# Ledger of designs, part 1: VH-VL binders against UPF0179 protein Maeo_1037

Every score and structure here is a prediction.

Target 1, 145 residues: UPF0179 protein Maeo_1037, of Methanococcus aeolicus (a6uvu3)
Amino acid sequence: MDKRITLIGSKIAKTGNEFIYCGVLEECSECRFKKICHDGLIVGKRYRIVSVRSAKHPCIAYGDGVKVIEVEPSNNFTILIESKKALEGLTLSHSDIQCNNILCKYYNLCHSEGMPEKYKIMELHEKIKCPKGNSLIKATVSTIN
Unless a header shows other numbers, all headers, positions and changes below count from the first letter of the chain; antibody chains are not in Kabat numbers.
F stands for the ipSAE by ESMFold2-Fast; E and O both for that by ESMFold2, at different seeds; each is averaged over both directions (binder to target, target to binder). V2 = 0.75 x the mean of E and O + 0.25 x the DockQ between their complexes.
[cut] stands for letters that were removed.
The coordinates of atoms that the task and the answers printed are left out; those that the model quotes come from them. Centres of patches stay.

## First folded at step 3 (VH-VL)

Design a1 (from n8 with heavy chain S107E; framework fv_nezutatug)
Fold by ESMFold2-Fast, scan of step 3:
Structure a1 (fold): chain C 145 residues (1-145), chain A 124 residues (1-124), chain B 107 residues (1-107)
Amino acid sequence: as target 1 above (145 residues)
Amino acid sequence: QVQLQESGPGLVKPSQTLSLTCTVSGYSISTGYYWHWIRQHPGKGLEWIGSIFHSGDTDYNPSLKSLVTISADTSKNQFSLKLSSVTAADTAVYYCARDYIGSEWDEPYYMDVWGQGTTVTVSS
Amino acid sequence: DIQMTQSPSSVSASVGDRVTITCKASQGISTYVAWYQQKPGKAPEPLIYDASTLQSGVPSRFSGSGSGTDFTLTISSLQPEDFATYYCQQAYSFPPTFGQGTKLEIK
C-alpha cells in the first residue's frame, strides 16, 4: 500500500510539498487523530503530499490547526546540484552546497533536509542563476537506486 | 455500489472461538482506510468491537480485553473478526462497516456503509 | 469511556409531526457526533455526521444541531418511512460509543 493518510499543519498542507516523518510526540497520547496521524508511517522516511482535504482540525502541535493529507513515499524529489556533478543516471554521495544566504529563493533546494547519504540523478532540468556565482542545475533525484 | 456482507456460523458453543468474515464488493479494501466490527445485543443498543487500519494496525474495545482479533486479507477483499472464549453474553447481531474517512469525511469513527448483519447465538 | 444518553427512550408521533430526539455526552465532544437510523431487521444507516452535516441522499427534513455535550436530531415533518430506532454516536474519544437508542413509533 503506497498511499497513506496523516495530518500536518494547515499552512504547509499543500500538494507537492515534502516532509520527513518524525514520529509520535508525548502530547499525542490522548489525541483522537493519533492513529490516522501516525500509523503506517516510518520514522525518518520522506513523504510527498498527494492531496489535501479541506477541513481544518485543532492540534496541540500546530497553533493554526491541521489538515488531513494523503501521502506517498517520496523516492523522487528536486534538488540543486553543481553542474560539474550533473549526469543523468549517476549516483552521488550527498554534500550540502557551502552557502549561508538564507534569504535566497533557492536556499531550500540547495540545503534539502532529510537527504540520504546517496541518491541517483534521474533527470536534469534548467540551470539557475546563483547569487554567489555557483554553477547550479535543478535535478530530479531518487533515493531508490 | 459498495456492499459489505458478513458470513460465519450462526451457532457457537460457550468457550469456543467465534469467527466471522466480511466480504467487500464494489470497492477495494486496500483503497479504504478503516474497517469496523460492531455488534448489537438482543433488544439493546450498538457496541463497537474494533477496527483495522489499512496498514494492518488494529484497535479493540477495552471492554472486550484481549478476546478480540481483527485481520484483513486484501487479496480476497475480506476482513475478519475472531472473538475467543465466547459466552451467552456474546449473543448478538454482528455488523461490519466501512469508515467514513475512506469516502465522504476526513475524520475517523463515522461508519458510512454497513453489512446486513449476521445473527450469532451462543448456546450449548 | 464517554457515555451517550438518549432521551426519550421512545416517542409516539403521527405523520406530519415535528419530532426531536436528544443525546447527551458525559463530557465535551465538540461536534464529533453522528446519527444513525435503524429499521427492524436492517442495518443502521448514517443520517448525520459532525453534529449537523447531512449524509448525501438523506432528506432535508432531517437536521442535527448541538455542540459540547447536548445534541438534537430533528425531523421537521414526519413521513411513514421515518418510523425507526435512532442512535447517536460520539467519534471524539476512543473507543467510539453509541447511545441506547430512541424508538420512534406510530401514535
Scores: ipSAE 0.012, ipTM 0.610, lowest interface PAE 8.7, mean pLDDT 82

Design a10 (from n8 with light chain F94Y; framework fv_nezutatug)
Fold by ESMFold2-Fast, scan of step 3:
Structure a10 (fold): chain C 145 residues (1-145), chain A 124 residues (1-124), chain B 107 residues (1-107)
Amino acid sequence: as target 1 above (145 residues)
Amino acid sequence: QVQLQESGPGLVKPSQTLSLTCTVSGYSISTGYYWHWIRQHPGKGLEWIGSIFHSGDTDYNPSLKSLVTISADTSKNQFSLKLSSVTAADTAVYYCARDYIGSEWDSPYYMDVWGQGTTVTVSS
Amino acid sequence: DIQMTQSPSSVSASVGDRVTITCKASQGISTYVAWYQQKPGKAPEPLIYDASTLQSGVPSRFSGSGSGTDFTLTISSLQPEDFATYYCQQAYSYPPTFGQGTKLEIK
């Protein structure tokens, strides 16, 4: 139950709401909140808002501003897996996709940081077109341990 | 009670490295977000030196960037300041402080708990 | 860097007086201002953050106001323990910067 603070759009900053962390925007490089906003969050992981603080702060990514929130992991990750292994409800052992194209927009979902040794497929989403020709599908997975 | 206490030498010779340590009690340094060093020159106002984020990332005042190193030792619940190549201009009272956001505040760079300060004189 | 300029550098006042201290930022900083009180020989103590929000435990005679570039700290009825130096600080832009201080002295 390790709580982290971050910032999210003020209109969606509501206790009980969940979101999937999508990574750092280039525009965030000069933001005074950058380290707090993106500290310890895992790309593709789902977080649940457990409390919302009252002050509104300006943000380039949110026109209505942002609020400080406390979050807890919901134990879910969004990752890319091989379509042939993608069956809802299946438990898989983690296996890295062989690719060193670090400039690919999908690189972080293929090489997700903080991946558990075993995970369960909870939901299947859209298939993606891999530049290397791999047949991949976006999936929400849950930690088992 | 959360308390911060600075420690280090009261006298430093010109061109030497000033080393100060802040010991935190009543609160774990790893649960806070930012930890700051601030100094106050004789008869003048406050100057922010730098901070360390709980991830280990540091930010330094641009006027001091090449001279400052801030580090943390979470096992000892301490964070430290090293200021290299000191001159008489570095004579000041040095404070360590906890950032408000680490104490349930919602804005960084507001300091809610300060150490008592330690006087450093740079003299030959 | 954003420059914070306090006025006046010193104020002489009597117990019971209303005192106003001002702080001006060199550029717009919204409401990202804190005020600190420093007594001789002691570390600064927080009074106000976000321009107008009182720190827990601070007496209600202290109030802050302002936005943009012009900020004010007001003490509605001075008490003996209020004689100290007061500092404003901006928390809008890196690096954080402080005003030069306003010394509140007994008249």
Scores: ipSAE 0.012, ipTM 0.616, lowest interface PAE 8.2, mean pLDDT 82

Design a11 (from n8 with light chain F94W; framework fv_nezutatug)
Fold by ESMFold2-Fast, scan of step 3:
Structure a11 (fold): chain C 145 residues (1-145), chain A 124 residues (1-124), chain B 107 residues (1-107)
Amino acid sequence: as target 1 above (145 residues)
Amino acid sequence: QVQLQESGPGLVKPSQTLSLTCTVSGYSISTGYYWHWIRQHPGKGLEWIGSIFHSGDTDYNPSLKSLVTISADTSKNQFSLKLSSVTAADTAVYYCARDYIGSEWDSPYYMDVWGQGTTVTVSS
Amino acid sequence: DIQMTQSPSSVSASVGDRVTITCKASQGISTYVAWYQQKPGKAPEPLIYDASTLQSGVPSRFSGSGSGTDFTLTISSLQPEDFATYYCQQAYSWPPTFGQGTKLEIK
């Protein structure tokens, strides 16, 4: 029902991929795709790609071109949270974990870009071993309207 | 299968507002992405007037921007054109058209289904 | 705005002839060109999009080619029903713009 079309870089235009919409550039004002790319999308909101069309189009923002994709709002995403705060159905305020280890395989789950100010824990998964000693558990969370 | 039909007064007086409606049948206006108005002056070529996108946002030919309003009524499966302060230069055949963007073609501005056209004469 | 210029403005031909119509854009538009056929008293009918892709139901004697600024519509073996005015249109940049038309007449 909430599905829309937009365009994204050809190399990242894959079904299942997610991205955060960042808004319109001044250079897009005369572009024929402006409304398709931008209308109906909310700055800072996460979207999931549900289908990719085959044609490649030139784009100033993407040197390898763009493809038309169908997206839906992605309110569910996976993050790591402190075990002491991990209870299904609990609503939490976002707070980054203090860590600079960018080579950690869990780094992106600890430091998710574009996190909403508040989210609800939908499902708890496995606990992970943190190199820094933090007690962390993997969780599927949902954004709050 | 899908059909578009223009309707509205065929005669409009100078300085009045020209109002036309396009009725869509065999296809829901809510499932299309762009809907266009095009006109053709007597003995001349085609001129794009404007379009309405699925979101309700509109684009108008810069030469006509201050005079044009396009709107859609999804409950009636219609979209409409209003052209204010008309002059004799606005005498033309007016067409509505559906954009082909979607399953078969990924870019806008290819008009795959056209109405039959309605003649509008601007005269006193 | 991108200007589209067609050549010739009119052409006279006989059934069975090969006819070529040219369209030139004032700047590069990749392959974002469409072609339409219009018969007297009728609305335009879509023929070709993306410079060379035939609309469903259009006879194979019609073909389109070109990229950048120069585009061509070809009718390989003219039939009686092909006598009409042909228009090119750019779909690359807003607003979309049409050529002035080429009238194909009976010789």
Scores: ipSAE 0.106, ipTM 0.646, lowest interface PAE 4.4, mean pLDDT 83

Design a12 (from n8 with light chain A91G; framework fv_nezutatug)
Fold by ESMFold2-Fast, scan of step 3:
Structure a12 (fold): chain C 145 residues (1-145), chain A 124 residues (1-124), chain B 107 residues (1-107)
Amino acid sequence: as target 1 above (145 residues)
Amino acid sequence: QVQLQESGPGLVKPSQTLSLTCTVSGYSISTGYYWHWIRQHPGKGLEWIGSIFHSGDTDYNPSLKSLVTISADTSKNQFSLKLSSVTAADTAVYYCARDYIGSEWDSPYYMDVWGQGTTVTVSS
Amino acid sequence: DIQMTQSPSSVSASVGDRVTITCKASQGISTYVAWYQQKPGKAPEPLIYDASTLQSGVPSRFSGSGSGTDFTLTISSLQPEDFATYYCQQGYSFPPTFGQGTKLEIK
């Protein structure tokens, strides 16, 4: 439970939402919020929003402005895995499904950014038949810690 | 057509390492999902020991984890079990088995093809 | 670990009888149950997966049912070759676990 404060686009600043921290933009070098936005976050790491402040602030990176949020490292996240691998409590090594269809509605769940080398299956959700014919299942997984 | 055959010593001394090999015929290990080791103590039920996934990842029964190693040699179409520091309690029939590959939506850890079993006695 | 409990531990029956074997999981496992048949001195043979789906080649007198925690294997008209020990197994939670077995004997 090591909470951090940062700012994120007001449109996506909702409790429960997750994002990958991408680092400091060149435009941020003179921003008054630079320290608050970026201090203590790790590039490439996934964070979950645990609270959102009401005030909006202008931001070059987000046209609709940003809000102050509190985040925790996200040790749990949702991905698609092959149904045959899918057993609650099982620990798996991550390997992305070979697929170049970036327009697929499942693309981001099949190619999740910030995946650890190994993860544990915490919960199984709905089964999905992908456009390429793969039998997949949506799962909540946890980083091994 | 697809067949699994266990091989290894029938007698192992206490504190030694038990080594068993499963030879797969009529099917490639690399085209399956899980390959399992299961044992059956005399007059008792079945106990899952562990498995190796086609990627090389291994999973072991937590009750046996520190004692078990499973590995695969895809060039020989074999996978093997090593059980260290054996005791009389490890006396059992040991089976290797293939996980079911027909329907990925159903029954992960369903063993559709089994070897004949090999009897292992741990005795001095 | 999920505990699988079979009942009865043994049952005596005659050829032509309807036989029912039950299996209870210590927690919900959806339909991730398989059934195996083991004859003396032989390896287990797969019968049923996903609680109710027959393995290819298994006679239609075998059927499975259940969901959640309670599962049943039924043989509608017992044949001589059906006298064996039957095992249920869960594939929902790691590690996979087997029931203790139900021995089906000639009456």
Scores: ipSAE 0.000, ipTM 0.530, lowest interface PAE 17.3, mean pLDDT 81

Design a13 (from n8 with light chain A91S; framework fv_nezutatug)
Fold by ESMFold2-Fast, scan of step 3:
Structure a13 (fold): chain C 145 residues (1-145), chain A 124 residues (1-124), chain B 107 residues (1-107)
Amino acid sequence: as target 1 above (145 residues)
Amino acid sequence: QVQLQESGPGLVKPSQTLSLTCTVSGYSISTGYYWHWIRQHPGKGLEWIGSIFHSGDTDYNPSLKSLVTISADTSKNQFSLKLSSVTAADTAVYYCARDYIGSEWDSPYYMDVWGQGTTVTVSS
Amino acid sequence: DIQMTQSPSSVSASVGDRVTITCKASQGISTYVAWYQQKPGKAPEPLIYDASTLQSGVPSRFSGSGSGTDFTLTISSLQPEDFATYYCQQSYSFPPTFGQGTKLEIK
C-alpha cells in the first residue's frame, strides 16, 4: 500500500477516519509544514488515516492544532444519492443532482467534484431532508474503473 | 386514479420469448421514478424481476439478468418485459407496479400501485 | 442476496384476535422493510413502509415495528377482511427480496 504522511486537525486525527483532500489554503503559503502537509496528495481524492502520531503542532486552519498522520488512498467516499437509486450493492452511473443552492449544508455531498463515471453503493446511512424537496440518502460508495 | 394493466399471451412455448406490456393510465411514466415487474409462481411467494427508471436505465434481478429486457415507450405510456428462453419454471402470474412517489418519504423499491396481474403458462 | 424469512408460515385466528407476524433478515437492513397484503386472486396491496409507516388509507389496527434484522407486523383486532397472505420485503440491498409469505386463515 502507498502510504503518505500529512497533518490534519487533532480532533479528527483518528485511525480509520477518511477525508477528502481539499488543497492548500492561502494562509498556508508561509507555513513551514506546507510541503509535508500537502506534498503528493491529489485535490479531490479521498484518503484513509492508518496511523496517528502523538505530537500536536500549531496550525492556522485548526485552532486545536494538528497531528501528523499516515494516509493511504481510499476508493470509498460519502455522497448523497437519490433514495430511488439507493440500494446497497447497486452500481450507478454518475449523475449530478440538479441544484444551484450553493448555501445548502449538503451542497458538497450532492456535488462531489471529480466523481468517477461509475461507483458502487457500499453502505447506506441516514436519510436527509433536502430544502429543494429531493429525497436523499447519505451513502458510502466505492469507485469503479 | 392511476391504473396499471398487464397484457400479453397467456401461453408461451418452451425456448421462446415471453413478451408482456404494462399500460399505465392516469399518470405519466415519464414523471415517475421506477416501474417494476414482479412475478409469483403457483403456490409460492413474490419474486422481483427488474425495473426501469423514468430515464430509461434498467435494473435486473441477477438471477435473471441474462434473460431479461425491460423497455419503455413513453409515447404510449407503456413499459414492457421480455424474458427469453422460457421454461416451465417461468409459469407464473406477472405483475407490473409503480414505485412509491409519496412526498412524506421517498422509499426506494416500495410498490404502491400494482396491476391486476396476468397469468402466463409455459407449455408445449 | 438478503434472505427474508417469515414466521409463522400460516396462522389461524378469529375475528377480534391480536395477530403478530414476524420477518427476519439474514443481515442488518436498518428500517428498510415494507409489508404487503394479498387476498386470494388479487394483486398485493401496500400496507407499511420504512418498517412502521402506514400507507395512506390503511386502517390503524395495522402496525409495524423493528429495526436491524427482526421485524413484526401486528393486527390489533382482526377483522373479516384481514384474512389474507402477508409479505415482507427488504429494500436495503440490491436486489430487493420478499419473504415467503404468512397466510392468515380463519380458525
Scores: ipSAE 0.000, ipTM 0.593, lowest interface PAE 13.0, mean pLDDT 82

Design a14 (from n8 with light chain P96Y; framework fv_nezutatug)
Fold by ESMFold2-Fast, scan of step 3:
Structure a14 (fold): chain C 145 residues (1-145), chain A 124 residues (1-124), chain B 107 residues (1-107)
Amino acid sequence: as target 1 above (145 residues)
Amino acid sequence: QVQLQESGPGLVKPSQTLSLTCTVSGYSISTGYYWHWIRQHPGKGLEWIGSIFHSGDTDYNPSLKSLVTISADTSKNQFSLKLSSVTAADTAVYYCARDYIGSEWDSPYYMDVWGQGTTVTVSS
Amino acid sequence: DIQMTQSPSSVSASVGDRVTITCKASQGISTYVAWYQQKPGKAPEPLIYDASTLQSGVPSRFSGSGSGTDFTLTISSLQPEDFATYYCQQAYSFPYTFGQGTKLEIK
């Protein structure tokens, strides 16, 4: 689908592993590979490693070096959804929870970057205490292609 | 066959801006990794000037810092060098080159295709 | 910036000789070294990349070795067409830097 080449630490560069892209590091400013490492990836988005190349390259951010990997966006996200809509296997349309409390520890799960318009609930987890009084539950959802 | 060809003035006056263009044939600039400018002073070695990534982002030799600008025109399949406030020290042969990236992106990179070079003399 | 120091600056040799050129980096650069050959009036041509990988079409008498800070280019049996200037280059980080060059001259 939407496969990208990047570099990741050699010890975690294994087919099937997933990671959340966290953005560029200050240490990368002089690295000739920084554009490969960071080009086309979205901060906060989950990616799955689909292949690993054999060569190992030096890297300031990873003491054991890095390997070239091919990644694709993971269809799985962890988000908060309204409990009344929470049924495993249900397909929902994404709608933002109307809340501007950016200091809330759950803010990023309520306002997930990269969410598609529709998703399927794969697994339900714990209910959370919302400071604004919303009835929310943590869920793993799969994006619809 | 991939070919690179430099073009620009052979003579530039001191304090003016040197402008050179590299025309790429047989390969799209948009699909390359880095595209470089290198120069060679008479009787001396090679000096890397800077590069442009296929996204348009640039990297420059710190010793040339605020004097150099590299840009690309993908519609014409060209990339260009501007060097401002030139002096006699900028007299050199200027080369453009393609950075190599293997299909697996797993080889350390180098410049695998070079233009034939264009001679620039800075003189009154 | 990473400094690349070549030695010798010039070498005189005869056809059939074994020639070695060395290149030293001011810091560890793994195997990110390329070697180029330049003939008078011509652009540099790549010979070796990744310290030891021979460019396609380059004769097998050329070989490269090294890792870290010390690198060597070897011509096992010099041919008439090999008289040229040779340059090493690091591709580890920007700015890319070259050695000063080694001029290979007929004895």
Scores: ipSAE 0.014, ipTM 0.583, lowest interface PAE 7.1, mean pLDDT 81

Design a16 (from n8 with heavy chain Y109F; framework fv_nezutatug)
Fold by ESMFold2-Fast, scan of step 3:
Structure a16 (fold): chain C 145 residues (1-145), chain A 124 residues (1-124), chain B 107 residues (1-107)
Amino acid sequence: as target 1 above (145 residues)
Amino acid sequence: QVQLQESGPGLVKPSQTLSLTCTVSGYSISTGYYWHWIRQHPGKGLEWIGSIFHSGDTDYNPSLKSLVTISADTSKNQFSLKLSSVTAADTAVYYCARDYIGSEWDSPFYMDVWGQGTTVTVSS
Amino acid sequence: DIQMTQSPSSVSASVGDRVTITCKASQGISTYVAWYQQKPGKAPEPLIYDASTLQSGVPSRFSGSGSGTDFTLTISSLQPEDFATYYCQQAYSFPPTFGQGTKLEIK
């Protein structure tokens, strides 16, 4: 419904793919596409690609270039939650895991920007091995605001 | 169908400010990406004046930057041009246009829908 | 600014003729060029974008080609409604700039 146009790396520009918008890069300040790339997107929010246009454009951030895509906000996120709170169908209040290990491969799943105040657990996946020893499980959650 | 219509005075005195408005119908300004002003001097080619992005950010032709202001009023579905300190050299047909990027084109700064144009004469 | 230079400034032709109009950019612009048609007393209408992509609804007798600095608009078999002024425009570098126009006249 609330479709936006942006540009993303040509290799990942496929209908159905999702990404988290990360904001502007310093190299983008003089780019002719800057406004189109960053139009109304919320840093940390997940978007789903609903269509891909054919032309490739040069981009400093993507060596293989970028394509224009139409996106819509994705109401489904993959995040990590405490195993003791992980029950399919349960509605939880969002709270970040207390962890400063930014080099952890799971950091973004534990510290998701743009998460709404509440979410519903839609599907439980595998347990992950937390370097800090937390008992965590990967889950697909849906926004409910 | 999308239509653009320019309106404003046909005669402006030297040193005054030219004010033109573009009314958009059949399409919401807030759903488009760029909206442009272009002019055409008598018997000459086209000159891009400036554009407004749907966020409100503006870009102006460097040759006109200190003289041009473009603004948008989404509640009225209009965007407007002000050109200050006009001279006889500003006598032209003025067009507003929609950028194609929002519909089928892959790149900005191509103009797919144009208003019919409004003639402005700068004369004392 | 990128300067767009069209050749010729005018061309006289007859219905059924093949007509070519050229446009040269002062620096490389890849394929970021559009062509517009303007009939007397009317606003310009888009014909071609990205050098060779035909705008929807435009007759197939129109075609565009080129990359870098040299671009061409071709009308394969001229029709009465094609007598107009044609403009090229670059969309590669700010600010966008137009060619001076090529007037297509009846011979």
Scores: ipSAE 0.022, ipTM 0.627, lowest interface PAE 7.4, mean pLDDT 83

Design a18 (from n8 with heavy chain W105Y; framework fv_nezutatug)
Fold by ESMFold2-Fast, scan of step 3:
Structure a18 (fold): chain C 145 residues (1-145), chain A 124 residues (1-124), chain B 107 residues (1-107)
Amino acid sequence: as target 1 above (145 residues)
Amino acid sequence: QVQLQESGPGLVKPSQTLSLTCTVSGYSISTGYYWHWIRQHPGKGLEWIGSIFHSGDTDYNPSLKSLVTISADTSKNQFSLKLSSVTAADTAVYYCARDYIGSEYDSPYYMDVWGQGTTVTVSS
Amino acid sequence: DIQMTQSPSSVSASVGDRVTITCKASQGISTYVAWYQQKPGKAPEPLIYDASTLQSGVPSRFSGSGSGTDFTLTISSLQPEDFATYYCQQAYSFPPTFGQGTKLEIK
């Protein structure tokens, strides 16, 4: 596999989460973990967290510390989109679904952090009954360009 | 079951290059993160020589930096050490080792699996 | 480089004894310390990492403690197979460095 170890903020270090790697900070130049955090990651590329280690380490970039995570590259996402806009092969600009119900079991699929501005619908799945009445469908999407 | 095995010449002449290879079995080098070389001089303690990271990037002990090259061949599941311009002071047992990060522990620079060691004597 | 100093350099003990080996870092290293056991003619084997966490399969008579600059390896009741040389190692700062070893020998 193309799996790799890096470190990320403790509060967001959860299996299944994705992020876009943004490069090295100036503060990292003397960090003991710099090599494991940064070597081999491609700036702008999206990674998916496949496992999280238990220990928490101090980090100047994250006030709550960081955890070691294992990642793999990802160009595909599973998200929820409005059914009326869902068509395989269609390119959509990401737009927010108005919802602040963080306890909804679908919240993470509706509000994926680090989504690119544009994505292409690769495959449509099942329709989802939204507690707030929105007509949503589960879709696999891919980054564009 | 992960095993590491060092191989190379047991006798090297002064000023020549020492070349050692570590063969990994029961585990793919491409699934590990750091691979280390450590040596032990007769009757002395352990000295870390250097490591190669999963990306191919290398780190060397500053005291040895100008003399050391570490490389990996993932197709053979091996990584190697070259130490140039050897002297009698390089006589030691040489070990290769796997780093604990990426297996059980979440911090680098702990060595969890070691080879049996290979004795190198630098003598004319 | 961070210097790791072990004391004593050797200790003589009998089976059943409680043995304590210490390791002192030249600067603060939090808990990033490992302990290794090396028997004559063999490669070192990991015992403890992160100052106090036992490696799987290591007998419970071994324990580690400490943080900052002072670290201790304790064997609560010595067994015949425990006679070996013990090394501490810091994993806090590059390059990783080892103590000079403590030889545990039969009294």
Scores: ipSAE 0.000, ipTM 0.555, lowest interface PAE 15.0, mean pLDDT 81

Design a19 (from n8 with heavy chain E104D; framework fv_nezutatug)
Fold by ESMFold2-Fast, scan of step 3:
Structure a19 (fold): chain C 145 residues (1-145), chain A 124 residues (1-124), chain B 107 residues (1-107)
Amino acid sequence: as target 1 above (145 residues)
Amino acid sequence: QVQLQESGPGLVKPSQTLSLTCTVSGYSISTGYYWHWIRQHPGKGLEWIGSIFHSGDTDYNPSLKSLVTISADTSKNQFSLKLSSVTAADTAVYYCARDYIGSDWDSPYYMDVWGQGTTVTVSS
Amino acid sequence: DIQMTQSPSSVSASVGDRVTITCKASQGISTYVAWYQQKPGKAPEPLIYDASTLQSGVPSRFSGSGSGTDFTLTISSLQPEDFATYYCQQAYSFPPTFGQGTKLEIK
């Protein structure tokens, strides 16, 4: 896939890391780097970092500054799924886990905002017992057209 | 307490559609996980055919191609198997089974309650 | 598909013997293995899931072990009612697959 250039927080700027692009912050409206940082990225889409430049740049949104990164769209997504649905190679319809505990450290993995309607399970990772007692598995999934 | 019972014709002609129904007693199919169909060829091992999740989502064994359809009727507490264009190779004992429901970890695709099985012979 | 290969294909043993049945997966499947017992003319019954967890009501003489590709079902002291065919099954990769079975005869 085509690579794009953008900027991201210095602490998370590591090759192999993935992130969901969340859109332009109000603080960025007059930022010198706005065009490089935000143009060409799609809100809600997942990107994988393939290269990181060494220099740090100041950023109002990131206290430890930002680094220039190269990204490519990622068809792979890491999520938590109910263990009862978890088989490598199985295609699942996306379904939100019924939970409103926004303080849970797993909340974002359980409520994947950028997930397609269907996805294929590519790899199973660790088992997780959630604070509500649900049996969950961390999985790498692939988007389906 | 939970009981599964298969029903359907014991003899099916080649090229016809095999239709089997599993009736569940003592448990609601709408509250379970997967509901499975498994078959056993004469003198051979077990082959998983497919499953339906209580939501209606279905999964089929790729080796059976597009020949399998599984459906559920929650009002009758039943789920059914249709296998189209049968041949002599489809002669088997057919079982329905409930996905594992335990008190600890939710284990996927393990079968904890099985029907008694129904013998299906494909012959002219 | 993941192939599950059981050994031995059959075994004859005496009451009180320790019996071991093995199951090998063609690929790594972590601990996602179940064992079933099938008596002649009956449906299979679950014995063990997740490689080593006993199904409720199963006698403690049955135990399972293993991870990755090699799995074992052990009967520590064989009883007459243990005459049956035993099957392993993987639930790691779609579609789920069963071993070919091990026939246990009491003599």
Scores: ipSAE 0.343, ipTM 0.727, lowest interface PAE 3.2, mean pLDDT 83

